# Ledger of designs, part 7: VHH binders against UPF0284 protein YN1551_0030

Target 1, 347 residues: UPF0284 protein YN1551_0030, of Saccharolobus islandicus (c3nj62)
Amino acid sequence: MIKEYYGAETFILNKDFAYILVIGTTDVSLIPGLTIAGATPELTHFTPAADAEYVLLGKCKSINTIPVSPTGIPTPALLTRASLSFINPLKIVVNAGSRILPKIPYIDLQGEPGKDIRKQALSMEKVNNIMENSIKLGEELSNEYELIMIGESIPAGTTTAMATLLALGYDAMDKVSSASPDNPKELKRKVVEEALRNLPTDSLQRLAKVSDPVLLGVAGTSLGFKGKILLAGGTQMTAAAAIINEFDKNKLKDITIGTTKWIVEDKFADMLSLAKQVGVKVLASMLDLSISAYEGIRAYEKGYVKEGVGAGGSAIMALVRGVSNNTLVRKIDELYSELVGSNNLHI
Key: E = the ipSAE of ESMFold2; O = the ipSAE of OpenDDE; V2 = 0.75 times the mean of E and O plus 0.25 times the DockQ between their complexes.

## First folded at step 1 (VHH)

Design A39 (framework vhh_8cml_1)
Fold by ESMFold2-Fast, scan of step 1:
Structure A39 (fold): chain B 347 residues (1-347), chain A 121 residues (1-121)
Amino acid sequence: as target 1 above (347 residues)
Amino acid sequence: EVQLVESGGGLVQPGGSLRLSCAASGFTFSSYAMGWFRQAPGQEREFVALITWSGGSTDYSDSAKGRFTISRDNAKNTVYLQMNSLKPEDTGVYFCAARDFEYGTPSYDYWGQGTQVTVSS
């Protein structure tokens, strides 16, 4: 049910942990065609807040509808909530720089929403705030936990992840995934190529130019944390691991990425090559949603969404504790039924 | 100004095939997901099939899987539904629809007039 890559070990995950969800937005999402095609780019600003609210509350407060696409495909936050319902870890929402703030408790890193990476993503003041405050958070969590799982919610985050990996010297062009089964590679390539022109030599200054607040918050929290870390996410987490490695070459021995089979098997990306280049271990949940009663849930098997909000890592945490695939899918179906029953869909 | 013009409906015997077409105009077709829905007399509309803006991904209702194929031609602003192994329960008015893909946010749907499909011996 879990595949291990590059020396990853599942047995270390059978410990108490805190779930950390780092949220943010980037103006890269405002570039037409870089996020889900046909969606209004401005509306993606609500996604991180809505995801955080759904994980904590089972409902969203920052949007007037449910977090389900018009075609019935739910946010990956639903998979995360289902998986974590069997564990009930401490859940901490961390705002690295979201345009829309969630209507739930959160820790503020005093960052800002990322700007267009073709110009300048973040000021150095905000980069320093995010890094210093997230490192401090990691240090504080070290007093209570030997393990944490860090997830993310940021629209267009795979574009900033590709730019980040390339800026740090990795062979990452066209290797990041997309929520769409069709990865818009040409547009991402053009945006990233422009962003990479005239890079500073200093690593933090490079990250300030081309990265995003969520990648910095994930990296800082990891650098501050003294125990084992599961980075719950897809190709974006290889960028976070690359930032971690840039500032502490020995840290990746304590870090594993937990993702989904839909990410590692994505023919339009190359998750495993990115992880190998960076030197980070990978676990993939082999969760089978084909048995779901709902088409929206089964859409994940067709390459829609694939990952986000720590869905893959959360499934891994449930599976290592003995929760079966059938039990997880039943809980996913239960939550989906509750969610869609609260709103009118044509599907 | 937005128009979705459907064709290809009609009467067919059980086990037969039909191909529905929907010609779109008045919006940026290549930026919209396109779907097919159907409605039987006295029933609510139900989802049949979806194709993403690029044509790279499709979704089907359980009743349509293995029998129906949705496709699109962005150069012609047209979406198609190839219907094979038709059954009497497939009888209904079939609607073409255009939607934005978004999580829980309001969307604006464009709908065609519908085309009648009747499966009868």
Scores: ipSAE 0.000, ipTM 0.137, lowest interface PAE 15.5, mean pLDDT 85

Design A40 (framework vhh_7z1x_3; at its last look DockQ between E and O 0.01; V2 from the best seeds 0.00; counts 0 for: pae O 12.0 > 2, placed apart)
Fold by OpenDDE, look of step 2:
Structure A40 (fold): chain B 347 residues (1-347), chain A 121 residues (1-121)
Amino acid sequence: as target 1 above (347 residues)
Amino acid sequence: QVQLVETGGGLVQPGGSLRLSCTASGFTFSDYAMNWVRQAPGKGLEWLSGISYSGGSTSYADSVKGRFTISRDNAKNTLYLQMNSLQPDDTAVYFCARGEWDYRSPAFDIWGQGTQVTVSS
């Protein structure tokens, strides 16, 4: 139920681990048509907080609505929570830069929300804060854990990921994923091209201009952590891996990306090619949601959402521990039913 | 060609004022943070002030805080440094530099040629 790429078969998964969710926002999500996360562009700023809250609490506090789209498609946090329910690892929420702060305990990297990459995403001061503090966090985690899994929640993060990869010299144009089956490639390309027009020569300054706080937080945490790291995500985590590689060329040997089959099979993206370019190994969960009783969940098989909040990695962790696909889907259905039932949604 | 050109330097008496200008060309000025840096004779480079791309944020070194003011006009592709209450130890070549400032180690990718400021009675 897990596919391996580029030597990922050697990655050790059967250890106690901590789940680290890095959250943040980028104003790129405010660009109309760029992402489907949230009901409106403005509501995307609530998504990271809501996702974090749901993972920890099973409910949202920052928003009054359930984390389900108008068409009934749930946040990937549902998959994450379902998968992790079989393991119950330590879960830590890390705020790298969110406009809306979650109403749960979290660690703050003292960053800032990312701004429009067509101008300047982050100040160097805040970039330094994110990197220094996340590195320290990684170091501290090393005192207790040999394995961590890092997830992310940031709407429009695929766009900033593409910009980041390109800024670092990778061939990433039109190769990142989307939460929509119809990936808005033209719009992303336009935004990213504009963002890349006036790049500084310094790598860190490039990241400050076109990246986002979450990518930096993920990268810093990874750089500080001494053990094995599962980066739970798709093209965004590929970008994070690229950042890591920029700082430490030997670090990726301890890192593997854990994602979903929907990411690796996405015909509108090329995550595997990007991963190969960066030099990072990939594991893909072959979770089959087609057997779900709910159309909103089955929508994942049609290319909706695909990843987020560490869904792919979480599924991998459950599956390697002996949880069957059917059992996992049953749990997903159960959690979904609770969400829908509470709001009298007819799905 | 990407270029920064400083102007406005000169000789001034202690307690006097000068206004430096830096004109940018060859790139979209409004997309970049800008900085002023100086180098006194026999001394290393000293970062003085930075301003964000929009002008919404500014920062100053302790040595010039309260005396110098950084500003920019993006429509004119120009960076400014208003220097008041100048002292002899302010004598230096003043440079404008493109990029975000890093408090750990300022490193900028584009520099002007510099303008001489001399404070003497």
Scores: ipSAE 0.000, ipTM 0.279, lowest interface PAE 12.0, mean pLDDT 91
Fold by ESMFold2, look of step 2:
Structure A40 (fold): chain B 347 residues (1-347), chain A 121 residues (1-121)
Amino acid sequence: as target 1 above (347 residues)
Amino acid sequence: QVQLVETGGGLVQPGGSLRLSCTASGFTFSDYAMNWVRQAPGKGLEWLSGISYSGGSTSYADSVKGRFTISRDNAKNTLYLQMNSLQPDDTAVYFCARGEWDYRSPAFDIWGQGTQVTVSS
């Protein structure tokens, strides 16, 4: 139920762990083609707050609707909550720089929302704040845990991930994933090419120009943590691993990426090539959603959404503890039916 | 070539009906959710309706609920919008678009060129 790449092993995951969800926003999500012009553009800024609230509470407080698309496809936070329900780890929300703050407790890294990477994503002051405070968080977690799992929620985060990987010298053009089955590569390429003009030589300054607060928060927490780390995500977590490698090459021995099969098998991306370049181990959940009763859940098998909010890593954590595919899908369906039934969404 | 082509627009009187069609080519139509979006003169884009890849789930903006009906025929690679009780405020260019719309999903990745609908006496 779990595929292993580049020497990854599952035995390190049978320990108590904390789940760390790092949230933020970037103005890259406001670039035309990422939202419908003339709609309420601020709606994309609510995603990280809503995802964090759903994972912790099973409901959203920051949005007036449910986290399900108009055609019935749920946020990956639903998959994460289902998987974690069998484990019930400590869940910590970390604000790296979100425009909309969740209505739940969180740790604040004193960062800022990312700006348009074609100009300048973050000030150096805010980059330093994020790095210093996230490193301190990781160091403090080391006193209580030998293992942490880190997830992310940030709209348009695959575009900033591509920019980050390229700024650090990796061959990443057109290799990152998308929530769409057919990756919108031309827009991403043009945005990223403009962002990469006139890069500084200093690595941290390059990241300030083209990265995002969530990647920095994930990387800093990992750099500070002294135990084993499961980075729960896809190509965005590969970018986080690249940042970690830039500042501490020995850290990657303690890091594994945990993702979904829909990421590693994506024909329009190449996450495994990116992971190989970075030198990071990968585990992939082979969770089979085709047996779900709901079309919206089965859409993941067609390549919609693919990953987010730690969905792959959470499934891996449940699977290594003996939770079966059938049991996970039953729980996913139960949470889905409760969610859509509460708002009269008919599917 | 991946392509969406809308047809069926035109001039109608208030209270009238039109049926728009969108023919897809160059991709597996039945793998994709589909949407209708319009742009009135001098206004921004307005999402109207979406339909899941199988046709099993549909949704509508409040402005058109009860008057417009989205459907699809996957065997013919065609998306439809039945528009009833048309009023002058429905005057716009109507686009079909491939992809999902929600607060989290990226924007639609493939658009048709649009078809003009004009509601006037």
Scores: ipSAE 0.164, ipTM 0.610, lowest interface PAE 5.7, mean pLDDT 88
Fold by ESMFold2-Fast, scan of step 1:
Structure A40 (fold): chain B 347 residues (1-347), chain A 121 residues (1-121)
Amino acid sequence: as target 1 above (347 residues)
Amino acid sequence: QVQLVETGGGLVQPGGSLRLSCTASGFTFSDYAMNWVRQAPGKGLEWLSGISYSGGSTSYADSVKGRFTISRDNAKNTLYLQMNSLQPDDTAVYFCARGEWDYRSPAFDIWGQGTQVTVSS
């Protein structure tokens, strides 16, 4: 089942759509709490490329390992691939500013990786490139589709989302989710508080200081697109919606966020209050992974990972088309079994 | 309110064994993956081992694989590290840490104060 919030309706989703995956990196992912040998923040540079490759190919080319944690928890790209396997939409990968480029076709927005938001995330030249090129992409997609679903892959993206929401005037401190069941709020708070010092008055300049290339690429694509949009993600998509609203106050009527129950039920965040403040509609996939044969998949029910790569929105698209929870979990288990049983470490 | 406390460190001879414990409070221990990390004098942190929230999956660094065993007792909110065949280069402060890491996930979010292990004759 799908839960509807703030006037969201599922009937608009019964159309052909393109899946748009916006990828990027930010040096916020390199800000330590703590640096650990064998568990390094620098590996996060590979995440967006690996996620995009997995969604399109069912395997990663940019890493020499499988996209599964040491304890067996897979990337949300696996949930996305499982959901989209029942629909087979056109899939477009959009590079907003990833340090590692995926080894698959992609559209380049001519952006750059985000830098430390405590100083300056993006140059205005690169912000203008991302916005102009993503708006143009949305305009071009409008010629072919009445509906698009936009997902994201960017490590540490909830920190830049919180900074973005706060910079745009929303009550967002400590309301964003994390990949952990509990949120490491102190580090995010410290980084964001420092980033918010000496903000420019111009909205685009504020975004250049504290945001990230993926949020800008999602927002620009949405602003250019003339049809209906499902923003597939959690608290990061509330920040994207806030950027959209900053530049077009009437655009949110055509936008709905599609997320997971793990995001909307996260007791250590408050995605729904963020969505309400911004004025954006929300759909939540009530997917039950407790029936999975695999502990790594059931870990999502414990609040690990929760969202990413458009997992919630993709599940909503499958559910709306009559794919049952049991059928979807069976496909997730099948892909997980293939992934864990593969020899990706030696290819 | 969230706290991890390590115990069981001490002085041991090369080839000896020690069992470290980490007691968790202030959160639902059974919902979290747990880890052991060490720091040798003047060195950076080194991840040693991780265990899933149920204890069904474990992972080890190559430096300790076959010598160390991670386990947990969710009813007692306690994480363990059984260390066998200890070597002088195992001398370090040993920390338990809550969380999951990989190429996507954030680093650990809650740490204990550490317990000293010294391997010396």
Scores: ipSAE 0.336, ipTM 0.696, lowest interface PAE 3.6, mean pLDDT 88
ESMFold2 (binder alone), look of step 2: mean pLDDT 87; pTM 0.880

Design B01 (framework vhh_8cml_1)
Fold by ESMFold2-Fast, scan of step 1:
Structure B01 (fold): chain B 347 residues (1-347), chain A 125 residues (1-125)
Amino acid sequence: as target 1 above (347 residues)
Amino acid sequence: EVQLVESGGGLVQPGGSLRLSCAASGFTFSDYAMGWFRQAPGQEREFVALISWSGGSTDYSDSAKGRFTISRDNAKNTVYLQMNSLKPEDTGVYFCAADSYYVEYTGSDSEYDYWGQGTQVTVSS
């Protein structure tokens, strides 16, 4: 079961599609108080590469395990791989600016990792590279597909998403989600307020100051693509939609966000208010993980992790094609059991 | 100097109750999630309970659900574990741990930033 908001319709999704995963990193993840609990900073930089490898191969090459939350909950790449296993779409990995490159084929946008947004996230040269190359990719995909689904992997991406929304004039303070059930709003607010203090007037220059390579790559690919687009993600995708709207006011009619119920129901964020302000349609997967055999998987029902790597959109694609909740959860459990035996995953 | 100091452990009979306290100093307590772990002799350290930085969210191991309650007082820099219906299998050293989880998800395992020295809980007749 799928919930439809703001004019979203599931029948547009009953088409062949390509899965596009845009990966990147940002130094916002290294700001004191916005860092990884107990992990090295180096492991955070491996997360996007490892997520991409897991979705494509069923295993990671860049790390010896899969990415996990600080409390030992597995990456949403696990949910994405399970969902897509029933469809087997073309999968394309797009590097917008990851510090660690995945050990699989990828398309390079010739960007760079994002820097501290309180100073300058990206040079204008790299912003222009990302936008030009991602628009071209969208145009090329238009020759083969009428529908694409675009997901993302970027640690700390909700902080840059909030800064992006605010820089573009939306009422977004304290409305983005977090991987923790209890969103640490004060730390994000302080970083974002400092980032916004001396904004240039030009929209692209504002994005260069406060955004991230993944949001730009998602937006550029969408702007270039001529068909229907499912932006697979949570509150970060409202920021991507805002960028798209800034450069093409009529484009959102072809765009829908596909997310999880855990994002839509997050009491410490406001996904639906952000989507309404931007003018973007939303679909939410009502996937119920409470029947999982594994506590790490059931933790999603308690508001941990919630979204990433296109997990919600991928579940929607499977559900639209007749895959039941029970079947999908059993596939998630099957893949997780393989990881527990091979990768020494602990809670 | 960062310190986590556990107290409230002791000897209790099966079916009894204990309240553990962990007093924190040397870091900004209200920015950290707090967890309780335990370790029985010859066993690995295992998760018991977690509370978010604000106290708005909690999580428990399957063995702790319905019997244990984690809470915190940010004004006093203290986290608590109320343990009810104690069983002999609950015997072990109980550790307080501090964890900063201010990013979406990461390539980390279940490592914590700071650990206490532990307090002994013994459930026997």
Scores: ipSAE 0.000, ipTM 0.148, lowest interface PAE 17.3, mean pLDDT 85

Design B02 (framework vhh_8cml_1)
Fold by ESMFold2-Fast, scan of step 1:
Structure B02 (fold): chain B 347 residues (1-347), chain A 125 residues (1-125)
Amino acid sequence: as target 1 above (347 residues)
Amino acid sequence: EVQLVESGGGLVQPGGSLRLSCAASGRTFDDYAMGWFRQAPGQEREFVALITYSGGSTDYSDSAKGRFTISRDNAKNTVYLQMNSLKPEDTGVYFCAAEFGYTIEWDSPSEYDYWGQGTQVTVSS
């Protein structure tokens, strides 16, 4: 089951598509207490590369296992791989600015890892590189596909998403989600308020100050693509839609956000209000993971992790093709069992 | 792939100070969290201090808090332990250790991938 919001329609998604995973890192992830992606700040840097490797290969090369939260809950890349296993789309990994590069083929936008947004996230040179190269990628994909799905992997990305939405004039304070059930709202607010001091007037210069390479890469790819786009994610993809709208207000008619019920039902955020303000359509996968044999998988039902790597959008793609909730959960359990039963992955 | 060499140990009187250095060689020093451990005669290695790869976070044992400061210089591939207000109980061989990208238990010696040979610190009159 899929819920449709703000005029979103599932029937447009029953087409061949390419899965685009945009990866990056930001030094915002190094601010203590701001993200729980990875067990330590060091492991957090490996998460985007490891997520990309897992989606493409079914194993990670950059770390000895898959990324897990500090509480032992596996990466949403597991849900993405399970969902896409029933479709087998073309998968393209796009590096917008990851500190650790994945050990698989990727397209390089010639960006850089984001810096502390309280100072300056990205140089204008790197912003221009990301935008120019991602727009070209979108234009190239338009020759082969009528539909693409774009996912993301970037630790602490909800903090940069909130800063981005606020910098573009939206009422976004305290409305973004977190991987934990408890959102570190006070710390996010403090960091973002400092980041928003002395903003440039020009929109692209504002984004250079407070955004991140992944949001820019998602936005540029979308602006270049001429067909329909499913932005697979929650509050981060709402920020990407806001960037798209800033540069082309007519583009949102071809864009829908695909997310999870755990994001749209998050009591400590308000993703649907943000989407309404931006003017973007939303679909939510109503997956029931409570039937999983594994506690780590069932933890998603308790509001842990919730989204990432395009998990919600990928589930929507499988559901519209007739794959049932029970079939998806069985596949998730199968893949998780293989990971738990295997010895460490070598690098 | 890190090799570690400690220096700066010696004999010091109670209340004195020492600065330990750990020189690392390897292409990926910036990818490693660095720890200091110590071992007294007849005892197991115990945690002293930790610094993350960027220097953005530190942690200390209860015995080291307020007296010791860990720091790093990634341009020089070196980690430091500044030890002030030294006590006889601080006597031991001090080891530098490096941890790469695994599940980390900050205070467990078994989690660290690479170890130096140690430098002797003796606090006595």
Scores: ipSAE 0.000, ipTM 0.124, lowest interface PAE 19.1, mean pLDDT 85

Design B03 (framework vhh_8cml_1)
Fold by ESMFold2-Fast, scan of step 1:
Structure B03 (fold): chain B 347 residues (1-347), chain A 125 residues (1-125)
Amino acid sequence: as target 1 above (347 residues)
Amino acid sequence: EVQLVESGGGLVQPGGSLRLSCAASGFTFSEYAMGWFRQAPGQEREFVALISGSGDSTDYSDSAKGRFTISRDNAKNTVYLQMNSLKPEDTGVYFCAADWYDSYLEITSEAYDYWGQGTQVTVSS
């Protein structure tokens, strides 16, 4: 079961597609006071590379740990890999600006990691590189596919998404999601409020100040692609859609966001209001993970993690092809068991 | 100014109970998830329990499940940890923490941005 919003339709998704994963990092994740020690958390910087490696290989090479939290809550890359295992699409990893590069083949947009948005996220040179190269990638993909699905992996990406939406004129304060159930608001507000001071007039310059390389890479790939696009993600994808709309007012007719029920039902965000403001269609996967044998998997039903790495869109693609909820949860449980080395985990 | 102040620690015999409290100020308490962590001498800080801002969702480390209960009172800006059936292995400094951080891999100590000073729990005969 899939819920359709704002004119979204599932029938266009029953086509061959490529899965595009855009990865990057941002120094928003390094804002002072976010760690108990002054040191940068190593796993946060490795997250995009590790997620990409896991989706492609079923294991991480950039870190020597499994992609699960200490309490057993796995990265959404697990859900993506499970869903795509029933389809086996071409998978392309795109580096928009990751601090750590994945140890797998990837396409490089010649960008850079995002800097502190309170000062300047990206130089105009790197913004131009990301946009030009991602548009070209979209154009090249148009020769092979009528449909692509674009996902993302970037820690702290909902903060840059909120800043991006606000900088483009949308009512987005406190409407973006969080990996935690409660979407903590005060520090995100303070960071974004400061980032929005002294904004340039030009749209591309505003994005250079407050956005991130992944949002730009997603937007550029979409602008270059001639066919239909499923933006696989949550509130971050409303920011990507807003960027797309800023540069091509007619493009959103070919774009749908594919997300999870945990994002659309998040009481501490407002995904559907953001999508309505931007004018983008939304599909939500109604996966029921409560039947999972594993507590870490069932944690998604409690509002942990919710989305990332294109998990919701990937589930939609599997569901549209006739994969049942029970079959998909069984595959998720199988992969989770492999990651933790147990068929009966009680972390 | 943000402050998290733990209390309720102390010396207790094995099998005993303690109730820890953490009083929060300087931020909108109901908008933050709250966690309890502990650290034994010479060891790393480890996760114990967390509770969502609404109080509707909780999670526990394997060692805490069935023995500890986390709760919160948003009207009083306070989070609690009820600890039952205490063992010598539960000895350590217990820290209250508030979480605003985005992360795809972790619900770990690194995700929490505000920390209390800690309260000592000693389980000994």
Scores: ipSAE 0.000, ipTM 0.160, lowest interface PAE 17.5, mean pLDDT 85

Design B04 (framework vhh_8cml_1)
Fold by ESMFold2-Fast, scan of step 1:
Structure B04 (fold): chain B 347 residues (1-347), chain A 125 residues (1-125)
Amino acid sequence: as target 1 above (347 residues)
Amino acid sequence: EVQLVESGGGLVQPGGSLRLSCAASGLTFSDYDMGWFRQAPGQEREFVALISWSGGSTDYSDSAKGRFTISRDNAKNTVYLQMNSLKPEDTGVYFCAATRYEVYFGDDYSEYDYWGQGTQVTVSS
């Protein structure tokens, strides 16, 4: 089923909605050991573009397959596409600052890829561009929708999320998730502690130093949108909610995070504590992928990958519309089978 | 400060081959995607080929596919274009270009940060 935390309610999700996918990259992903064990720089550069292409088209154009982890586990974009196949919402791709541009239509926030947060993540010019253009996008979406769901694709985004939460004053050290079950806490701590030195007093300048373009794009779109918002993601979305709260303290009443059980039950993180501190409501999809025919899909149950591309929120949207766990897993297996047959992906 | 220097152009008969080189200096070469563009007399610059910063990804214009191969040597700060089965329509000044970001459309030369001075390729009998 769906678990509700901190006053979250599912009935508000029974509305027509647009799916918004905010993509970007950060040079934090290039620090060895922070992304995933054995990850290559090529994977970090191409993953957001490939994820966006897969969600929209059912295939990637920027690479000849789909993104997979070093252990062969497929991207959560697969789960997102399966869930949304039962609804078919409008899908909008938003480029906040990706090094590799997707070969599909997208809205450009005129940002840039994030740099090393130990120095300076973004120029103030690009921060202003992202915020102004994403707020405008949210305002424009308000004319057509009462509900939007916002997902993200950014490798190493949990490190920038932790830095963002700490820079805004939250108790976030060691509370963010990782695509790996183990979570490289010591390296993340060292990078983030260095990043937090000599922080500016102005909130927007602090975010320019330590955040990333995707968190800013999610926050700006949310601030501009007048209706209800489902932030589809895990611990990164607690950072986005914290940014929103920094600029509009009344806004969180219209915001709920939609995530996976693998995130809320992650013993190497503490997503629910972060959400409680920020004051944001949480829904968790209780999908059981143990019944999948494929080892790569069942690996999610073992704490691999866990979330991304709005997988948890997308599953919640399908579940509230009466799609069963068994039906969702069958669709996930169907799509995975198509990829294995067409792209030589090994199970 | 940044310099891209092309070489290897010349006159060749239809069906012939040429190998162009572009030596880069004044930049961290492995941070840049490298492209080749060409400009025929009286026309705008058009995209030919692109190689990612690591060499793991390549892209080609429709006219170049199957005939041209782009490659790079990051240890030598050099990008190459091997051109086979050359045709008269391949005639033009060939420029190498560098960008920190992958271009969405290969034909948009305005997205590139640095440009070489060009090398002339003439395919004629």
Scores: ipSAE 0.000, ipTM 0.135, lowest interface PAE 19.4, mean pLDDT 85

